VH-VL binders against p04169. Designs and how they scored, part 6

Target 1, 76 residues: p04169
Amino acid sequence: GLPDGVEDLPKAEDDHAHDYVNDAADTDHARFQEGQLCENCQFWVDYVNGWGYCQHPDFTDVLVRGEGWCSVYAPA

## First folded at step 19 (VH-VL)

Design v3
Fold by OpenDDE, fold request of step 20:
Structure v3 (fold): chain C 76 residues (1-76), chain A 123 residues (1-123), chain B 111 residues (1-111)
Amino acid sequence: as target 1 above (76 residues)
Amino acid sequence: QVQLVQSGAEVKKPGASVKVSCKASGYTFTSYAMNWVRQAPGQGLEWIGWINPNSGRTKLDQKFKDRVTITVDKSTSTAYMELSSLRSEDTAVYYCARESWDFWSGYDYFDYWGQGTLVTVSS
Amino acid sequence: EIVLTQSPATLSLSPGERATLSCRASQSVSKSGYSYMHWFQQKPGQPPKLLIHGASNLETGVPSRFSGSGSGTDFTLTISSLEPEDFAVYFCQQRYKYPYTFGGGTKVEIK
């Protein structure tokens, strides 16, 4: 679920951690596969307007974009 | 067991092109990126680029963008590196290297290498 | 590009001795608590062999006498007690950003 204070979290910038990109299409990562997105990652919790909370420890301080991707992506 | 078997040594004239192959076996070819690295005689290692065998997407060192093409043939589990406009400085052993990764950290690393292919460029 | 400087260039030691190899990066290669630094061993006529990934993680099958440490810009590969088969060239590599780069190598030779 969403943590208390989620409404105060800033939006993640590209390269926040683990080669994160707000648009999966922008990744330069060799492992990326088409269709992999934050919104279908096991760590994803939907929030508002295409942004969500990521339950991975390195993203708990930001909101991530549903259409984003990072190198610790894990399918739901 | 994972194996990467590369094509044999090549001797080329300056200005020519060379295409080195790397046949993979013992694992799902499309699940791992393949990198190319070269090593001039008695020198260090130089990364050239990678390819995602599933998507065909590539990333090259800017130094090689105009002369290197990396491709794959999924039906034969083979990766290729073609280098054009050869010059003497391209004389080196060329390696393919499989890219593995750490699941929690997400960083990648070369875990298996081909035996290398010597490319000699001389007049 | 990130420049990796390895020292010493050559290390002359005897079997049984401790080897300490340094790799210094021109900028930090660590982020989010992880180091994007790896170590390889290379013997004549052979491709490099992975020893350590992520600065300190021993690759499967590599003897426990090998260890890696460090973060940020300074990294160390240690061989606690050299075996005859350990005399080779050792390279560090960063995967923090493109282009991926290698150090110049340290040759561990028999005294």
Scores: ipSAE 0.876, ipTM 0.954, lowest interface PAE 0.4, mean pLDDT 97
Fold by OpenDDE, fold request of step 20:
Structure v3 (fold): chain C 76 residues (1-76), chain A 123 residues (1-123), chain B 111 residues (1-111)
Amino acid sequence: as target 1 above (76 residues)
Amino acid sequence: QVQLVQSGAEVKKPGASVKVSCKASGYTFTSYAMNWVRQAPGQGLEWIGWINPNSGRTKLDQKFKDRVTITVDKSTSTAYMELSSLRSEDTAVYYCARESWDFWSGYDYFDYWGQGTLVTVSS
Amino acid sequence: EIVLTQSPATLSLSPGERATLSCRASQSVSKSGYSYMHWFQQKPGQPPKLLIHGASNLETGVPSRFSGSGSGTDFTLTISSLEPEDFAVYFCQQRYKYPYTFGGGTKVEIK
């Protein structure tokens, strides 16, 4: 679930960690497959306006974009 | 059980083209990107680029952008690297290398390699 | 591109001795606690073999006498006690950014 204080988390910037991009289409990563998005990642928790909380330890300090992607993507 | 088997040695004239193949087996071909790396005789290693066999997306070192084409045939689980306008300095052993990763850290690395293909460019 | 400088170029040692190999990057290859540096071993007529990924993680099947350390720009591969089969060329590789680059290699040879 969403942590307390989620409303105060800043939005992740590109390259926050693990080659994160706010738009999956922008990635130059070899492992990226079409259709993979933060919003269908096992770490995803929906929040508001297309942004969500990522349960991965390296993203607990930010909000991530549903249409984003990173190299630790794991299918739900 | 993962195996990458490359095509045989090539001898070419300057200006010609060469196409090296890398047949993969023992894993799901489309789930792993394939890299190409070369090594001139007695020299170090030089990354050329990769292809994602599922999407067909490629990434090349800019120095090869005009001469290298990386492709795949999914039906035969084979990756190809074609190098055109060959020069003497292109003489090298060319390797294909599978792009894998560590599931805990997310580090990406080359875990399996082909046996290499010697391409000799000489007048 | 990131230039990786390995030293020494050649290391002459006897079996049983400790080998220390250096790889220095022209800029940091570490980010957010991760170090995007790998080590490979190559023997004549063979492709490189992955030994260490992420600066310090032993690849499966690699003997424990191999170890890696470092962060930022300075990395080290250590072989605690050389075995006859360890005499080979060792390369470092960075995957911090494109283009991926390799060091020039260190040849570990029999003294």
Scores: ipSAE 0.876, ipTM 0.953, lowest interface PAE 0.4, mean pLDDT 97
Fold by ESMFold2, fold request of step 20:
Structure v3 (fold): chain C 76 residues (1-76), chain A 123 residues (1-123), chain B 111 residues (1-111)
Amino acid sequence: as target 1 above (76 residues)
Amino acid sequence: QVQLVQSGAEVKKPGASVKVSCKASGYTFTSYAMNWVRQAPGQGLEWIGWINPNSGRTKLDQKFKDRVTITVDKSTSTAYMELSSLRSEDTAVYYCARESWDFWSGYDYFDYWGQGTLVTVSS
Amino acid sequence: EIVLTQSPATLSLSPGERATLSCRASQSVSKSGYSYMHWFQQKPGQPPKLLIHGASNLETGVPSRFSGSGSGTDFTLTISSLEPEDFAVYFCQQRYKYPYTFGGGTKVEIK
């Protein structure tokens, strides 16, 4: 679920942690496969306007973009 | 038992091309990126690039981008690196190396290496 | 391009002694508590062997006398008590930014 105070979290920038990108098309990470997105990751919790909360411990301080990707991606 | 077995040594003249193979066994070939690294005699290591064997996507060090092609054959679990326009400074042992990772930290690292392929460029 | 400088180039020691190997990066290779620095051992005629990933994480099967430490730009590989099989060349590698680069190596040799 969404944490208390999610409305106060800033939007992540590229390279926030774990090679995060706000647009999956921008990654040059070796493990990326087409179709992988934050919004279909097991850590994703939907929030608003295409932004969500990532449950991975290293993303507790930001919102992430649903069309984004990072190197700790795991399919739902 | 993860194993990477490379093709044999090559002797080439300047201006030629060489294609080194790396046959993988003991793991799911398409799940791990394959990297190429070279080591000139008595020298350190130099990263060349990687291929994602599932998608065919590649990344190369820019100094090689116009001379190196990395490919795979999924049906034989084999990666290839072709280096064209050979120069004497390309004389090196060429290694393939499997890229593994830690799920939580996202660290990526080379856990298994091929035995190496010596490519000698001389007239 | 991130340059890794290893020192010393050669470390001449006897079995049982402590070896301390340095790797210095031209810019930080750490972010958010993660250090993208790895250590390899290489013996003549053999491919490199991974010892440590992420600066301090010892690989399975590597003896506990090996340890890694450091963050940012300064990293250390320590062998607490040298065994005969530890005389080899050691390389550091950064994977923080493309192109991935290696240090020039430290040769640990028997005195």
Scores: ipSAE 0.541, ipTM 0.882, lowest interface PAE 2.0, mean pLDDT 93
Fold by OpenDDE, look of step 19:
Structure v3 (fold): chain C 76 residues (1-76), chain A 123 residues (1-123), chain B 111 residues (1-111)
Amino acid sequence: as target 1 above (76 residues)
Amino acid sequence: QVQLVQSGAEVKKPGASVKVSCKASGYTFTSYAMNWVRQAPGQGLEWIGWINPNSGRTKLDQKFKDRVTITVDKSTSTAYMELSSLRSEDTAVYYCARESWDFWSGYDYFDYWGQGTLVTVSS
Amino acid sequence: EIVLTQSPATLSLSPGERATLSCRASQSVSKSGYSYMHWFQQKPGQPPKLLIHGASNLETGVPSRFSGSGSGTDFTLTISSLEPEDFAVYFCQQRYKYPYTFGGGTKVEIK
């Protein structure tokens, strides 16, 4: 679930961690498959306006974009 | 068991093209990117590029952007690397290498390699 | 590109001795607590074999006498006690950014 204080989290920037990109289309990562997005990642918790909380330890301090992607993507 | 079996040695003239194949087996071909790496005789390793067999997306070292084409045939689980406008300095053993990754950190690494294909470019 | 410099170029040792191989990157290859550095072993006529990934993670099946350490720009591969089969060339590789690059290799040869 969403952590306390989620409303105060800043939005992740590209390259926040694990080759994160706010737009999955921007990745040049070898493992990326079309259709893989943060919003369908097992770590995803939807929040507001296309942004969500990522339960991965390296993203607990930011909001991530649903249409984003990173190298620790795992299908839900 | 994972196996990558490459095509045989090639001898080419300068200016010619060569296409090396890498047939994969023992795993889901489309689930892993395939990299190409070369090694000149007695020298180090040089990354050429990768292909995602599922999407067909590729990434090349800019050094090779005008001469290398990486492709796959999903029906035969085979990756190809074609190098055109061959030069003597292209003489090397060319390897395909499967890209795996650490699930927690997400970093990638080459876990399985083909046996290599010697490409000799000489007049 | 990130240049990886391995030293020494050649390391002559006897079986049973400790081998320490260095790989220095022209810029940091670590981020968020992870190092995008790997080590390979290569024997004549064979492709490279993965030994260590992520600077310190021993690949499955690799003997425990192999270990990796380091972060940032300085990395070390250690063979605690050389076995005859360990005499080979060792390469480091960074995958921090494109293009991926390898070190020039360290040849561990028998004294």
Scores: ipSAE 0.861, ipTM 0.950, lowest interface PAE 0.5, mean pLDDT 97
Fold by ESMFold2, look of step 19:
Structure v3 (fold): chain C 76 residues (1-76), chain A 123 residues (1-123), chain B 111 residues (1-111)
Amino acid sequence: as target 1 above (76 residues)
Amino acid sequence: QVQLVQSGAEVKKPGASVKVSCKASGYTFTSYAMNWVRQAPGQGLEWIGWINPNSGRTKLDQKFKDRVTITVDKSTSTAYMELSSLRSEDTAVYYCARESWDFWSGYDYFDYWGQGTLVTVSS
Amino acid sequence: EIVLTQSPATLSLSPGERATLSCRASQSVSKSGYSYMHWFQQKPGQPPKLLIHGASNLETGVPSRFSGSGSGTDFTLTISSLEPEDFAVYFCQQRYKYPYTFGGGTKVEIK
């Protein structure tokens, strides 16, 4: 679930951690596969307006874009 | 058991091309990027590039961009690296290496290597 | 591109001694607490073998006498007490930015 204070988290910028991008189409990472998105990742918790909370420890300080991707992607 | 078995040694003349194969077994071929690395005799290692076997996406070191083509055949779980316009400085052992990763950290690293293929370029 | 300089080029030691191998990067290979530096061992006629990933994480099956440390631009591989099988060439590799590069190697040889 969503943590206390999620409404106060800033939106992530590209390169926040783990080669994160707000748009999956922007990655040049070797492991990226078409169709992988934050919103279908096992760490994803939906929030509002296409932003969500990523449960991975290195993303606890930001909201992430549902259409984003990072190198610690894991399918739901 | 993960295994990467490469094609045999080759002797080529300057200006020719060589195509090295790397047959993978013991894992889901399309789930791991395949890298190519070379090592000139008595020298260090040089990364050439990778291919994502599922998508066909590649990335090459710019110095090889015009002379190297990396491909896969999914049906035989085999990766290929072709180097054209061979020169004497291309004499090296060419390795394929599987790229694995750590789930939490996202580190990527080469966990299994082929046995190497010696390519000798001589006139 | 990021140049990795290993020193010394050759390290002549006896079994039981401590080996300390250095790898210096021309720019930082660390970000957000992660160091994209890896160490390999290579014996004659064999492919490289991964020892350490992420500067300090020991690979499965690698003896505990091997350790890695460092961050940013300066990295160290330590072998606490050399065994006969440890005499080999050691390479560092960065995967922080393309093109991924290797150091020139340190040969650890028997004195």
Scores: ipSAE 0.539, ipTM 0.877, lowest interface PAE 1.9, mean pLDDT 93
Fold by ESMFold2, fold request of step 20:
Structure v3 (fold): chain C 76 residues (1-76), chain A 123 residues (1-123), chain B 111 residues (1-111)
Amino acid sequence: as target 1 above (76 residues)
Amino acid sequence: QVQLVQSGAEVKKPGASVKVSCKASGYTFTSYAMNWVRQAPGQGLEWIGWINPNSGRTKLDQKFKDRVTITVDKSTSTAYMELSSLRSEDTAVYYCARESWDFWSGYDYFDYWGQGTLVTVSS
Amino acid sequence: EIVLTQSPATLSLSPGERATLSCRASQSVSKSGYSYMHWFQQKPGQPPKLLIHGASNLETGVPSRFSGSGSGTDFTLTISSLEPEDFAVYFCQQRYKYPYTFGGGTKVEIK
C-alpha cells in the first residue's frame, strides 16, 4: 500500500538509485529485458498520472515513473 | 554445477580473425549476461563487453567497437566473441564470465569464469 | 574511463603477516551508499576468482581472513594473516560506469 505522506514525495530523477531511469528505453543495463517497467515490478504501488510508489527500501523517499526501470527490478 | 567451457587455444597471423566459444551449463543460459575479458601475458585484465543472451543486446568497450562481435546460440547455450583485424597486441587469454547479481543491492558481479582461451597473434 | 591504481605493485610478506592492498579510483565509484568495486584473486594459469563484491561483501567460500573496506575513491583489501594459498595477484574492478575497468594488480609474494 501507499504510505502516509505519499502526496508530498518528490518525483525521482534519473540515476536516483540502482541505475534508475524515468524511461526504460534509456537504460543500458545488461539485465534489462524489453517489457520490464516499474509499473509491472513486484515493488510497484500505483498512485497517480503514471507515477507510483516503489516499496524497495532505496526508493521510499520518491515517486517513480511507471514507464521507468531500475536494476533491482523484479517481476510481479 | 555452473560450468563455462571455452574453445581451445588459437594461433593466428596479423590481420586474421578469431572466434572464441564459451559453452554454458548448469543454469538458465538466457537469464544471465555473459561478459568477455582478456589478459595479455604478464598484464592486467581488460573488459571487452557483454551480451544479454535473451535479447541479444550487447555493450562493448569503445576500443573494440569496430573489431569485436559478441553473439549467442541459445539452442546450445553458447556465447561467442569474434575479434577481427588481429594485431600482435591482441595476444592474450580471453575469458568468458557470467554476470550474477544481488537482488536487493543491485550489485552485479562475475561469479563464474571460463577456463580461458589463449589467442596468440604472431607474424 | 575510470582508472584504478593499485598499490603497492608487489607486496613481499611472510606467512602469518597482515597484507594491506590499496585500490584508488580516478573518480568516485560509489553512489547512494553502494560501492561498485570488486576484488579478485588470480593464481598462475587460472582465471580470476571473485573474493569480494560491493567493496566489503565476502563471497561464499572465501575465508574470513579476507575483508574489504572503503568508499568513494579509496578501497582496501586486507588479509589478516597470510596463508600459503594466499600468495597470488589481486585485482580490483569497478562497475560503476562503462567501460568496466580493472586495476593493474598487486602481487603478494613470499618474502
Scores: ipSAE 0.547, ipTM 0.889, lowest interface PAE 1.9, mean pLDDT 93

## First folded at step 20 (VH-VL)

Design w3
Fold by OpenDDE, look of step 20:
Structure w3 (fold): chain C 76 residues (1-76), chain A 123 residues (1-123), chain B 111 residues (1-111)
Amino acid sequence: as target 1 above (76 residues)
Amino acid sequence: QVQLVQSGAEVKKPGASVKVSCKASGYTFTNYAMNWVRQAPGQGLEWIGWINPNSGRTKLDQKFKDRVTITVDKSTSTAYMELSSLRSEDTAVYYCARESWDFWSGYDYFDYWGQGTLVTVSS
Amino acid sequence: EIVLTQSPATLSLSPGERATLSCRASQSVSKSGYSYMNWFQQKPGQPPKLLIHGASNLETGVPSRFSGSGSGTDFTLTISSLEPEDFAVYFCQQRYKYPYTFGGGTKVEIK
């Protein structure tokens, strides 16, 4: 679930960790597959206005974009 | 077990093209990107590019952008690297290499390699 | 591109000795606590074999006498006690950014 203080988390910048991009279309990662998005990743917790919380340890300090992607993507 | 088997040695004239194949087995072909790397005789390794067999997306070193085409045939689990306008300096052993990743960290590495294909370019 | 410089070019040692191989990057290849540096072993007539990924993680099946260390621009591959089968060429590789690049290699040869 969402952590306490989620409303105070900053939005992740591109390259926050694991080659994260806020727009999946921007990735040039070899493992990226079309249709893979943060919002359909097993770590995803929806929050507000297309942004969510990623339960992966390296993203707990930011909000991530639903239409984003990173190399630790795992299908839900 | 994972195996990458490449096509045989090639001898070409300058200006010609060569197409090297890499047949994969022992794993789901479309789940792993395939890289191409070459090594001139007695020299180091030079990355050429990769292809995602599922999407067909590719990434090349810019120095090869006008001469290299990487493709796959998913029905035969085979990757191809075609190099055109061959020069003597293209003489090298060409390798395919599977790009895997650490499932804990999510970071990638080349874990399996083909046996290599010698391409000789000479007049 | 990121240039990787390996030293020494040739390392002559006897079995049982410690080997220390250096790889220096022209710019940092570390971010978010991870170093995008890998090490390969290559023997004549064979493709490279992955030894270490992420600067310090041994690939499955690699003997524990191999170890990797470093961050930023300076990395080291260590073989604590050379075995006869360890005499080969070793390459470092960065995957920090495109294009991926390799060092020129260090040849570990028998004295």
Scores: ipSAE 0.830, ipTM 0.941, lowest interface PAE 0.5, mean pLDDT 96
Fold by ESMFold2, look of step 21:
Structure w3 (fold): chain C 76 residues (1-76), chain A 123 residues (1-123), chain B 111 residues (1-111)
Amino acid sequence: as target 1 above (76 residues)
Amino acid sequence: QVQLVQSGAEVKKPGASVKVSCKASGYTFTNYAMNWVRQAPGQGLEWIGWINPNSGRTKLDQKFKDRVTITVDKSTSTAYMELSSLRSEDTAVYYCARESWDFWSGYDYFDYWGQGTLVTVSS
Amino acid sequence: EIVLTQSPATLSLSPGERATLSCRASQSVSKSGYSYMNWFQQKPGQPPKLLIHGASNLETGVPSRFSGSGSGTDFTLTISSLEPEDFAVYFCQQRYKYPYTFGGGTKVEIK
């Protein structure tokens, strides 16, 4: 679920952690597979306007883009 | 149970090409990137590149970009590396190596290797 | 391109002794508390065998006498008490930035 204070979290920049990108098409990571997105990741909690909360411990300080990707992606 | 079996040794002349195969078994081939690494006799290791077997995406060390092609055949679970315009300096054992990862940390590492394929380039 | 310098090139020791192997990177291979350094063992005629990933994480089936430490640019592989099967060449590898690179190796040989 969404944490208290989610409305105050800044939007992640590229390379925030774990090779994160705001646009999955920008990754050159070997493990990326077409169709993998933050918004279909096990850690994803939807928020607003294409931004969500990632429950992975290294992303609890930011919002992530639904069309993004990172190297700790796990399918829902 | 995971096994990577490479094609046999090759002897080539300068200017020729070589294509090394790596047949995978014991796991879902398309779930793991395949890397190629070479080692000249008595020397250290040199990364060549990887292929994502599902998508066909590749990444190569720039020193090989114009001479190496990495491909897969998903129906046979086999990866290939072709090196063209061979020089004597290309004499090496060529390895395929499966890339695995730790789910929580995202660390990547080569957990299984093929037996190696000796390519000898001589006049 | 990140250069990894291993030292010493050769380490001559007896069984039961402690081995300390150094790997120094030309720039940091650590970010956000993660260190992208792996260690491999290689015996003649064999492919490398993974020992440690992420600087300090021991692979399943690798004896507990092996350990890894370090961060940033300076990394160490330690073998607390050498066994006969540990006499081999050891390579470090960084996976922080393309191209992935390996160190030149440290040969641990029997005195």
Scores: ipSAE 0.542, ipTM 0.890, lowest interface PAE 2.0, mean pLDDT 94

